# Designs tried in a protein design chat: VH-VL binders against o74797. Part 8

Target 1, 157 residues: o74797
Amino acid sequence: MGKFALNLNAELTGVKNLAPKDEESFYYAFKVQCSGCREIHDNAIEISRSETHSIPGSKGEANLIWTCKNCRKTCSFVIEGPFSPYNDSQETKKVLVLECRGCELVEFIPQGEWIANGAESNTLFDEIVLEDDWYDYDENASSEVSITNLEWSISKA
Below, E stands for the ipSAE of ESMFold2; O stands for the ipSAE of OpenDDE; V2 stands for 0.75 times the mean of E and O plus 0.25 times the DockQ between their complexes.

## First folded at step 2 (VH-VL)

Design z11 (framework fv_zimberelimab)
Fold by ESMFold2-Fast, scan of step 2:
Structure z11 (fold): chain C 157 residues (1-157), chain A 124 residues (1-124), chain B 110 residues (1-110)
Amino acid sequence: as target 1 above (157 residues)
Amino acid sequence: QLQLQESGPGLVKPSETLTLTCTVSGGSISSSSYYWVWIRQPPGKGLEWIGSIYYSGSTYYNPSLKSRVTVSVDTSKNQFSLKLNSVAATDTALYYCARRGYTLYSGTYVFDYWGQGTLVTVSS
Amino acid sequence: QSALTQPASVSGSPGQSITISCTGTSSDVGSYNYVSWYQQHPGKAPELMIYEVSNRPSGVSDRFSGSKSGNTASLTISGLQAEDEADYYCSSYTSSSTLVFGGGTKLTVL
């Protein structure tokens, strides 16, 4: 049993409120390690706040129930609240917390589409991809915008 | 009704620059919801993603082609273009332009509309 | 040269079911649920058949289904029909933030 924090440190130029697009249905991808057998699985798991499953043999619910292919132990993942929009350019911030039972998060995979607002203009940028540095132009502010030097890390919450 | 159409030379000499243009009709290229992409297919072979562009000019390239490729957009003409430098016979292919959706419900990283394709032969 | 491995050809008779595999690595198919399948008839542009592993666009027959296990994604076509003759390509997102395609599979309906 443990709580894990997803942390982000990124350089924001001309943007604010970086978050997943359609956050409630967004699929967060993680590499995981089974707590029982210590196997780090080759395949990432994907977890969304919009999905809920009953935990076998309990009255509890989780966003994902996953079975370790090596030792067959049942693992569960619960997202504790929505992603916290990132506004702290060049500072490490805890952006998401997950409760994991039977498993540990080892690596975040920043897939999918993200959103942000122009810092002064409030222009919506809704097709941000964070696998590499992102660059765009804010026509309302007449300035270049970017999200660079992205560093994701996982720590105990 | 959205349509994409490729245009450019059918024959290019080795070492020269290939330039192709995609004309978008029935919809605006200045949409925050989509990327505009180039994909190619050598005769009898599979598909290869070349690069994508957002209407603002932001680009994303296939690393294997990044040193030779430039994609640009002209929102006033509702067009985007591909420039491929230093072409060789291995660049002979059918070149497609396509639109890529951005939402999880519509298929993130999915090509939903394609042009008809234009054959480019690299030969002396 | 294709990043994802597909069989060069597959064949079946009308009414049968066939499956086309798409094998990658832990850095693409094994890690991400962004696998799509495209159908290409001779002389035509590819058309989307399946996206995000198993979802069908509106207008695509429910005879087409997708799945994934480990590093291999699969396209299954049930109740095979003559009009299903085409080349089929898989595509996946990668850990290098790129998009890759399979080499394609020619389906023949005999």
Scores: ipSAE 0.000, ipTM 0.466, lowest interface PAE 16.3, mean pLDDT 85

## First folded at step 3 (VH-VL; framework fv_zimberelimab)

Design z12 (at its last look DockQ between E and O 0.03; V2 from the best seeds 0.00; counts 0 for: pae E 15.6 > 2, placed apart)
Fold by ESMFold2, look of step 3:
Structure z12 (fold): chain C 157 residues (1-157), chain A 124 residues (1-124), chain B 110 residues (1-110)
Amino acid sequence: as target 1 above (157 residues)
Amino acid sequence: QLQLQESGPGLVKPSETLTLTCTVSGGSISSSSYYWVWIRQPPGKGLEWIGSIYYSGSTYYNPSLKSRVTVSVDTSKNQFSLKLNSVAATDTALYYCARHVGYVYTGKSYFDYWGQGTLVTVSS
Amino acid sequence: QSALTQPASVSGSPGQSITISCTGTSSDVGRYNYVSWYQQHPGKAPELMIYDVSNRPSGVSDRFSGSKSGNTASLTISGLQAEDEADYYCSSYAGSYTWVFGGGTKLTVL
């Protein structure tokens, strides 16, 4: 078990403050590996800061309690704070930290809707999808904007 | 340098709503590293955390006050506010706003900048 | 009532060392390394002295040190000076984005 960091490196053109839309209620999707049996599970799990569950037999809380299909051990996941809005174009930055017991994080899946602002215009972009490169137009800045070359990585934190 | 300044009424009648505003200067409220916090201190007593807000609007409240409290943020004015409903004499306190270095990304968790405090008296 | 227990008062003579305790539970002080200490002089706002159990922010004298064992955190002030006379509060993360403070300790320099 241990703490894991989700890291992002992306090329931002004309936008700032890239973050999940409605961050507290956002569901982060991860593929996981059970630490007990080492099975890597095909289906991603979804974790939200909006959910709080008591850990059975413990005084702690978690955002998700999950049971490994292969070995039936119980895993718990805690998001240690909100997503850190990404601003440092083309630099790798830690954007989310999770404490995972019984499982390890293997892959982040950037599903759902994301939000950003025009870098100097503050134009709101609130329907950003990051499963591929994203392009749009900032009417207030009269320029094209984009989020490209996304690289998500997971490290021990 | 970063400064926080509380503003609002010093006197509020029982059962009414207390509204306070904190103005942040010398720094931006729109930061991924910080939560913005209300803390109070009844006369001659200790500190009590009331609630926190992240610049995106996410709020967290002391369970004992949750039913009566609302915290909000206005990033365009670099301000955040406290609304406490149905006040009673026990809500008489010195109210502080503060900056909290968040758990996320910084690896630190403490209140590093405080306002001067504003005394609010609840009296009929 | 406070969630963390501190002695109501402590005293010491100039030049001595004193220690203020802050006792919580296994769900706050015992679980997290996010204990901080605040000094409050009369009529002033609290000031951060120690964060993350044992770290000093820049500008705070190295006479102030912090430690933790189990569910109890401690603030130690060495080389006690008259200006150290103040109220001292501990604080800890308590999970689920909540925070708790100790009840405060009045330090008197004799």
Scores: ipSAE 0.000, ipTM 0.473, lowest interface PAE 15.6, mean pLDDT 86
Fold by OpenDDE, look of step 3:
Structure z12 (fold): chain C 157 residues (1-157), chain A 124 residues (1-124), chain B 110 residues (1-110)
Amino acid sequence: as target 1 above (157 residues)
Amino acid sequence: QLQLQESGPGLVKPSETLTLTCTVSGGSISSSSYYWVWIRQPPGKGLEWIGSIYYSGSTYYNPSLKSRVTVSVDTSKNQFSLKLNSVAATDTALYYCARHVGYVYTGKSYFDYWGQGTLVTVSS
Amino acid sequence: QSALTQPASVSGSPGQSITISCTGTSSDVGRYNYVSWYQQHPGKAPELMIYDVSNRPSGVSDRFSGSKSGNTASLTISGLQAEDEADYYCSSYAGSYTWVFGGGTKLTVL
C-alpha cells in the first residue's frame, strides 16, 4: 500500500561506498507482515531487481509476487531507485526504497556479499559479509578497516 | 623473551622537544600482529595512552596530544621513537613503551609487554 | 579523552574477595569487549592481569577474574593475599584506534 525505506546505520572505519556486490542481481531479504491477516511470516522473502513478474489482475509488473500462506492475500514488491552507497558513518541513511502492496516490510536480513573501498587507498573489498561485524586490513593504506555496529531499520518512505 | 627498553634524556627544558627511543629485543618489530605503543604516567598519577605505531609506519595518537606528538619506527634497528614538542611541566612523567597485541578485529586488544619506564622531568 | 572511572582505593583482609569497578561510557567500555586490567606494584611497570573483559593470561593467578555489565567492567580478586597490594588500572578501546585508561585504584591488604 506504500513505499518503504531500508535504512542503515553503521560505523565505517577506513572504508567508504558500502554497497551490495552485483546490485543488479543482488537478493534483498526481508521478513514481511501481511496487511490482510497481519501475520508476520518467519521465512524471509527475497527480492531482486533482476526478476520481473506479472501482477495478477494488473498490467503492472513487480520484482516479486508473493502469496500469504495464511490468508492467501497476494503481495507485490518493486525495488524503486538504485541502492545508495553508504558513506555517512554512524548516521542513519536511507539506502533503498521499495514499493510494497499487500504487505509491509518488517525486518531486513543482511545476506550475500557486499563491496566497499578503502577510504584513502580506494582498495576494493569485494567479499564483505554483513551478517556480523566485518574486519580486515588495508595493505595499501597500512591500516585496519571495519564495518561495525550495523543497524538496519525499515521506515515509511 | 621479548624485552622493551626506553632511552633518552631524563631532563628537558620547557618549550623544547622530548625525544625517546624504545629498543625491542627478543623479537622483531616487523610483525603484523602488533602495534608499538607509548604510555606515560605522571608521578603519583594514572596511566595515559600517548600513541601507537604499526611496523609499516601507520600511527594513531591521543587526541589531546596529537598536535605535539610524533611516533616513528625504524625496522632496521628494531626501534620506535616518541617526539613530544613544546613540553611543559605537565609533561613530567614516567614514559613507558609497550607492545599492543594484534588488531582489534583479532579479538584481542591489550598491552602485554612493557618497558621499565624512563622518567622525564620538564624543568628550567 | 577522559579517564575511565575507578574508585580511588579499596581494601580487604587476607582471604577476602574484593571487586574494583571501571566505569566508562557507551562509546568505550559499553561498546567494546576490549577491557583489560593491569597490576602495578611500586616502582614497577604495569602487568597485564585480564584482557578482553574476562580472559586471563598464562601465569596469572586464577584468583583474578573480570566481567562487564553495561558501561562498567569489574575486576574481582578472590582469596586476597598480601602480594595483591598494588595499584590496578583498567583500560578500554575507545574507538578510532584509541585507548583510554582508568584513574587507577589503590588496593590495600589489611
Scores: ipSAE 0.007, ipTM 0.585, lowest interface PAE 11.1, mean pLDDT 92
ESMFold2 (binder alone), look of step 3: mean pLDDT 91; pTM 0.915

Design z13 (at its last look DockQ between E and O 0.02; V2 from the best seeds 0.00; counts 0 for: pae E 14.7 > 2, placed apart)
Fold by OpenDDE, look of step 3:
Structure z13 (fold): chain C 157 residues (1-157), chain A 124 residues (1-124), chain B 110 residues (1-110)
Amino acid sequence: as target 1 above (157 residues)
Amino acid sequence: QLQLQESGPGLVKPSETLTLTCTVSGGSISSSSYYWVWIRQPPGKGLEWIGSIYYSGRTYYNPSLKSRVTVSVDTSKNQFSLKLNSVAATDTALYYCARHVGYQYTGKSYFDYWGQGTLVTVSS
Amino acid sequence: QSALTQPASVSGSPGQSITISCTGTSSDVGRYNYVSWYQQHPGKAPELMIYDVSNRPSGVSDRFSGSKSGNTASLTISGLQAEDEADYYCSSYAGSYTWVFGGGTKLTVL
């Protein structure tokens, strides 16, 4: 049906290169709306590059095949390209693109662990949780670091 | 009807590796709708999910056991197996293999078919 | 993964209705409607009784029902019968293709 973009706006203090930890196996969670019955499903779906499924009735493959339990329409999801590390503090940037058929992405759930580097020290922070604002300390730079005011949005790509 | 049957040694010494096999009959393991799962239950205690495997070989493990667990699948034999390394007394349990309906294709998540379980005792 | 929280035991008389709670977190029970319930009689394997919070498989008595509010799922057994005496376990999807079980509840029919 179309391509969707995941966008991020956040305030980065003392960190750079915000990205999922182990991006290849990272599960991106989204709430979806069925294009058939237009129901927004409460359960988030999870999409990972490490997953591959055959699309029914097609020679193609998808990272996720999902069925709407309301109307039984089949949806397929494919992650198009790599995650783009976020570096532009307080600017909305496209960080991921997905091709979705049968469903639309409506909300991103920022689960899992994320990584970033100290802006000056390049220190690796590899236990970042983005469900809320994140605060830590860069010992090498002797400065506080944070990721705050996170705003995730979905748009047509 | 689908049937699952666990097999393997009932006694394992500490520090050794526990190996179990689940034989699936009445249905193919090579299905896109299901995951094949190991679950254990220590005597008198609750259930614990160990790990799952897709027919393609993709595995998913309980984080608390991940470093010691290996699940494999043999589609030609319609079997999947569990290996648990460095066992201790705390690994004494009734081990179940089960089928799990995943949310891919189905939008559901539950364990619908279970083996009868096989008791594995870790003792010197 | 920490187990979902269930009461250790519940009891009821024949004909009564009892409820077993299953409390998780906002990352499992609270996040997904993939809660299932299993009945286990002594010496037997668990049997699926409820899936996806409130759905009943074919062959399961309509005396069994499920619901969820917030981070807590509930199994209700109405018209309690002697055969219902068993251990009951809840399970929930916990994200990233992981699953968690509750600690189990022993149901005694008085």
Scores: ipSAE 0.555, ipTM 0.872, lowest interface PAE 1.0, mean pLDDT 95
Fold by ESMFold2, look of step 3:
Structure z13 (fold): chain C 157 residues (1-157), chain A 124 residues (1-124), chain B 110 residues (1-110)
Amino acid sequence: as target 1 above (157 residues)
Amino acid sequence: QLQLQESGPGLVKPSETLTLTCTVSGGSISSSSYYWVWIRQPPGKGLEWIGSIYYSGRTYYNPSLKSRVTVSVDTSKNQFSLKLNSVAATDTALYYCARHVGYQYTGKSYFDYWGQGTLVTVSS
Amino acid sequence: QSALTQPASVSGSPGQSITISCTGTSSDVGRYNYVSWYQQHPGKAPELMIYDVSNRPSGVSDRFSGSKSGNTASLTISGLQAEDEADYYCSSYAGSYTWVFGGGTKLTVL
């Protein structure tokens, strides 16, 4: 019943097209809150476009089916549309949309590997980790590059 | 070089719990790019995936074994382990630990490093 | 999830090319491009030969190649050599974070 947007604001220096390294198989990690009992699940859930599950009592499918351990309500999560590569340094932009039934997305955890290109050089950076600020050197541009001050937020779409 | 080594008893009695440990050396178990897995092979038969664990503790299990299996990780010891409850003769197999290259690293899905395997016999 | 179907055995003469099939369903081999092939010599652990349908890891001979059409993946070994005699297994992602293996194919070099 609800669509949620994942938003990013980050300071990009010398890079463009920040996105998950392999979007089709990428696992997006979120903390969720059950809409029925309001319990926030201790472990983050991981949602990937590569997984398909039948929704109980429905002909529909979802990327994840999750059962609240507190109240036993079944929730479903669907990734809608592609991840939008982030380019607008220091501006908040919607990068991903999910449809969630029975649960709300509370917090995004940026685990995994990310990919970006040098802004003018197109140097490939394909082992970017965003759990903290990221720094590297673009040898083709003879310049330092970075992705810093990351702010992830979740809004209703 | 990365190496995986299984350890545990080679003989287990029916209805008891099989416990195996895999020690990882030459690399770190704490990686966002890898899952750590158990795979078994009954004598003269094919391979069966048992379960996987991410270094944070998240697990996935073969549905046919899920009611009896637990996989755990100890990052401080660079180890992960398998417990299989209520074993029977059909659980006699070579047990391998392996590294799984996950979907978030290079976009690939395969088992690139395997232990030598340890034979576990279930016999009264 | 169902096992992948491989022929029980395949034979070839030195220098020939042989192909081992791995047939799954539209829910595994037909849906995902995460098919891998493993070679296992007697008494040894499996060794990765092909990943992501057609890629060879570093150190694997270019005599080994992989492909997929529909629900069937194939491993082709050209220039067959005596050392290629082994068991071969395919594997595929099967959704819901599960993996399945084929039943294995014994390759005999005549």
Scores: ipSAE 0.000, ipTM 0.470, lowest interface PAE 14.7, mean pLDDT 86
Fold by ESMFold2-Fast, scan of step 5:
Structure z13 (fold): chain C 157 residues (1-157), chain A 124 residues (1-124), chain B 110 residues (1-110)
Amino acid sequence: as target 1 above (157 residues)
Amino acid sequence: QLQLQESGPGLVKPSETLTLTCTVSGGSISSSSYYWVWIRQPPGKGLEWIGSIYYSGRTYYNPSLKSRVTVSVDTSKNQFSLKLNSVAATDTALYYCARHVGYQYTGKSYFDYWGQGTLVTVSS
Amino acid sequence: QSALTQPASVSGSPGQSITISCTGTSSDVGRYNYVSWYQQHPGKAPELMIYDVSNRPSGVSDRFSGSKSGNTASLTISGLQAEDEADYYCSSYAGSYTWVFGGGTKLTVL
């Protein structure tokens, strides 16, 4: 059984509380490696806290049950709690923890919409996309805001 | 080669429910890389996105249509379907099914394969 | 009404270059690099020509190119040919898991 942490390091200018929009239903995308055959699969898997499935042969539940397309081994993924809002500009922080059985997380694919608040103004920015550096303007603070130098990593939790 | 084919009634009466099915061949609908989409085009007008579905059943709908639209997927038949309730004459259009390289999966957002389209006329 | 603004028509002669604009807002074209372009011949389904602002699918001629500046995306067709005569539509991600299209541009090759 392995626990994996998703880590974020980013430079925040004028914003705080960076998190997925509608976090409970947000889909986290990962490339995975099967523990049985060691293949890293071409297609990412997507996991949400809002979805649960029964684990075959168990009383337990998982947020995703996935079958390796190469060796047909069954894998399961459980998200442990919600995403922790990121406030630690230029510091690496564990933002999400997952328990994985039969597989390992290899790479996070940053996707979807994110939210943040103006650091002093609390202005809501509710359609942040993190594929590139993000820039906007906080009219209440009369200043430019940004999220830059995003580094995602996966470690054992 | 991937093909998408729409099927359903060509004529629907006002206030009834329109049901269309898209059959996917030459590729699997059970892929994390793609969404499956309905787009319409009223005669002589532009394109309008209706809604999208992921193979898991997750859906996104055009806010202007969301109270009347349901999209569903049947992975065992490699098909997905559109139900549009309470139709009116303004729902007369060519209806296309399409594959969307999903915003969620790869950070991309575009429609790469389209069906030929099926004309639906709403008339009494 | 369409969410994205395109000119209703554009025309050119064989061998010329033409550009079609697609103007949105800071909440769609101006915010996201998810702009695509589609070519539609009469009686046919739309065909993808450009995706994610400037990328070409395999099989699309390099005479077609895309770009974006601020809230306006552009499709440029160089070395114009008779077969390019069609309707052209732009599309953009518009936030909150929604997509919008432009009103379309009729290209005439004379």
Scores: ipSAE 0.000, ipTM 0.530, lowest interface PAE 13.8, mean pLDDT 87
ESMFold2 (binder alone), look of step 3: mean pLDDT 90; pTM 0.913

## First folded at step 5 (VH-VL)

Design a01 (framework fv_zimberelimab)
Fold by ESMFold2-Fast, scan of step 5:
Structure a01 (fold): chain C 157 residues (1-157), chain A 124 residues (1-124), chain B 110 residues (1-110)
Amino acid sequence: as target 1 above (157 residues)
Amino acid sequence: QLQLQESGPGLVKPSETLTLTCTVSGGSISSSSYYWVWIRQPPGKGLEWIGSIYYSGRTYYNPSLKSRVTVSVDTSKNQFSLKLNSVAATDTALYYCARHVGYQYTGDSYFDYWGQGTLVTVSS
Amino acid sequence: QSALTQPASVSGSPGQSITISCTGTSSDVGRYNYVSWYQQHPGKAPELMIYDVSNRPSGVSDRFSGSKSGNTASLTISGLQAEDEADYYCSSYAGSYTWVFGGGTKLTVL
């Protein structure tokens, strides 16, 4: 069993409170490595706080139960609490923690839609996509906004 | 042999709700390896995924249809159903139910069994 | 348009090989090895021909093969036969438990 932290460092211009849209149901995508056979799997796994499954042979529950194709062992993933909104422009911040059994998180894939607020205006931006740099305009603040230089990393929590 | 069969009205008026049911025979809906799916095909056009349901009741919807779609499952009857609200002429299509192999338990993703399809015409 | 781009039509003669492309983005075809191909004859439901990029279900001829390079998946049919004349659709996982289909390709055997 291990705990892993997802970390973000990004340059925020004119926005605050960067977080996944509909966070409770958001699917976090990760490339994973099986701890037993060391295989890094071809497809990302996706984990949401809104899903729970019984762990075979246990009284515990996890957000995802996954079977390694190579060694057939059962792996499990638990998200600890909600995503922590990112406000620390150009500083590395721990934004999510996961408890993993049988697997190690290798890489985060920032798919899906994200949200943020205008820093001074509180204008809601609710269709942010982070796979490339994001740019928009805040009409209430009469200024350009952006999220750039995104760097995701995974560390032991 | 697993079989899926769609049932429901062939004609629905604009602004009303379309309701379709898929009956599964020759196998159980209650399985962790499968999702149960609605896919449609307007006449002469391509396929569009509508939504999926797991036997637990967990649903997944096409974002373009999410505000109008509800999928439900009744494991005691081995059936799952589609409700599509506020229909328009553009919702006229063949509607298929299908089984989807997937969701990490199998490591695979594909639609392996399809119903024959039922034509739904939206007209006054 | 459809989420995945396919040519509207392709044609070949009996005994030849043809390839049908399916182009997506780095968020679907380019990211996941969950590409499947379906054959649809007039008046019938689609039938699975290829899954997970290159795997064939039991009962599907080895004349059908699948591959992927970057954001483009391909279905290749060798030794074309009259019975191969049909519409072909690709599908890909698109993340967040969503699936997309291509616009379809009409194969004509000349």
Scores: ipSAE 0.515, ipTM 0.837, lowest interface PAE 2.6, mean pLDDT 90

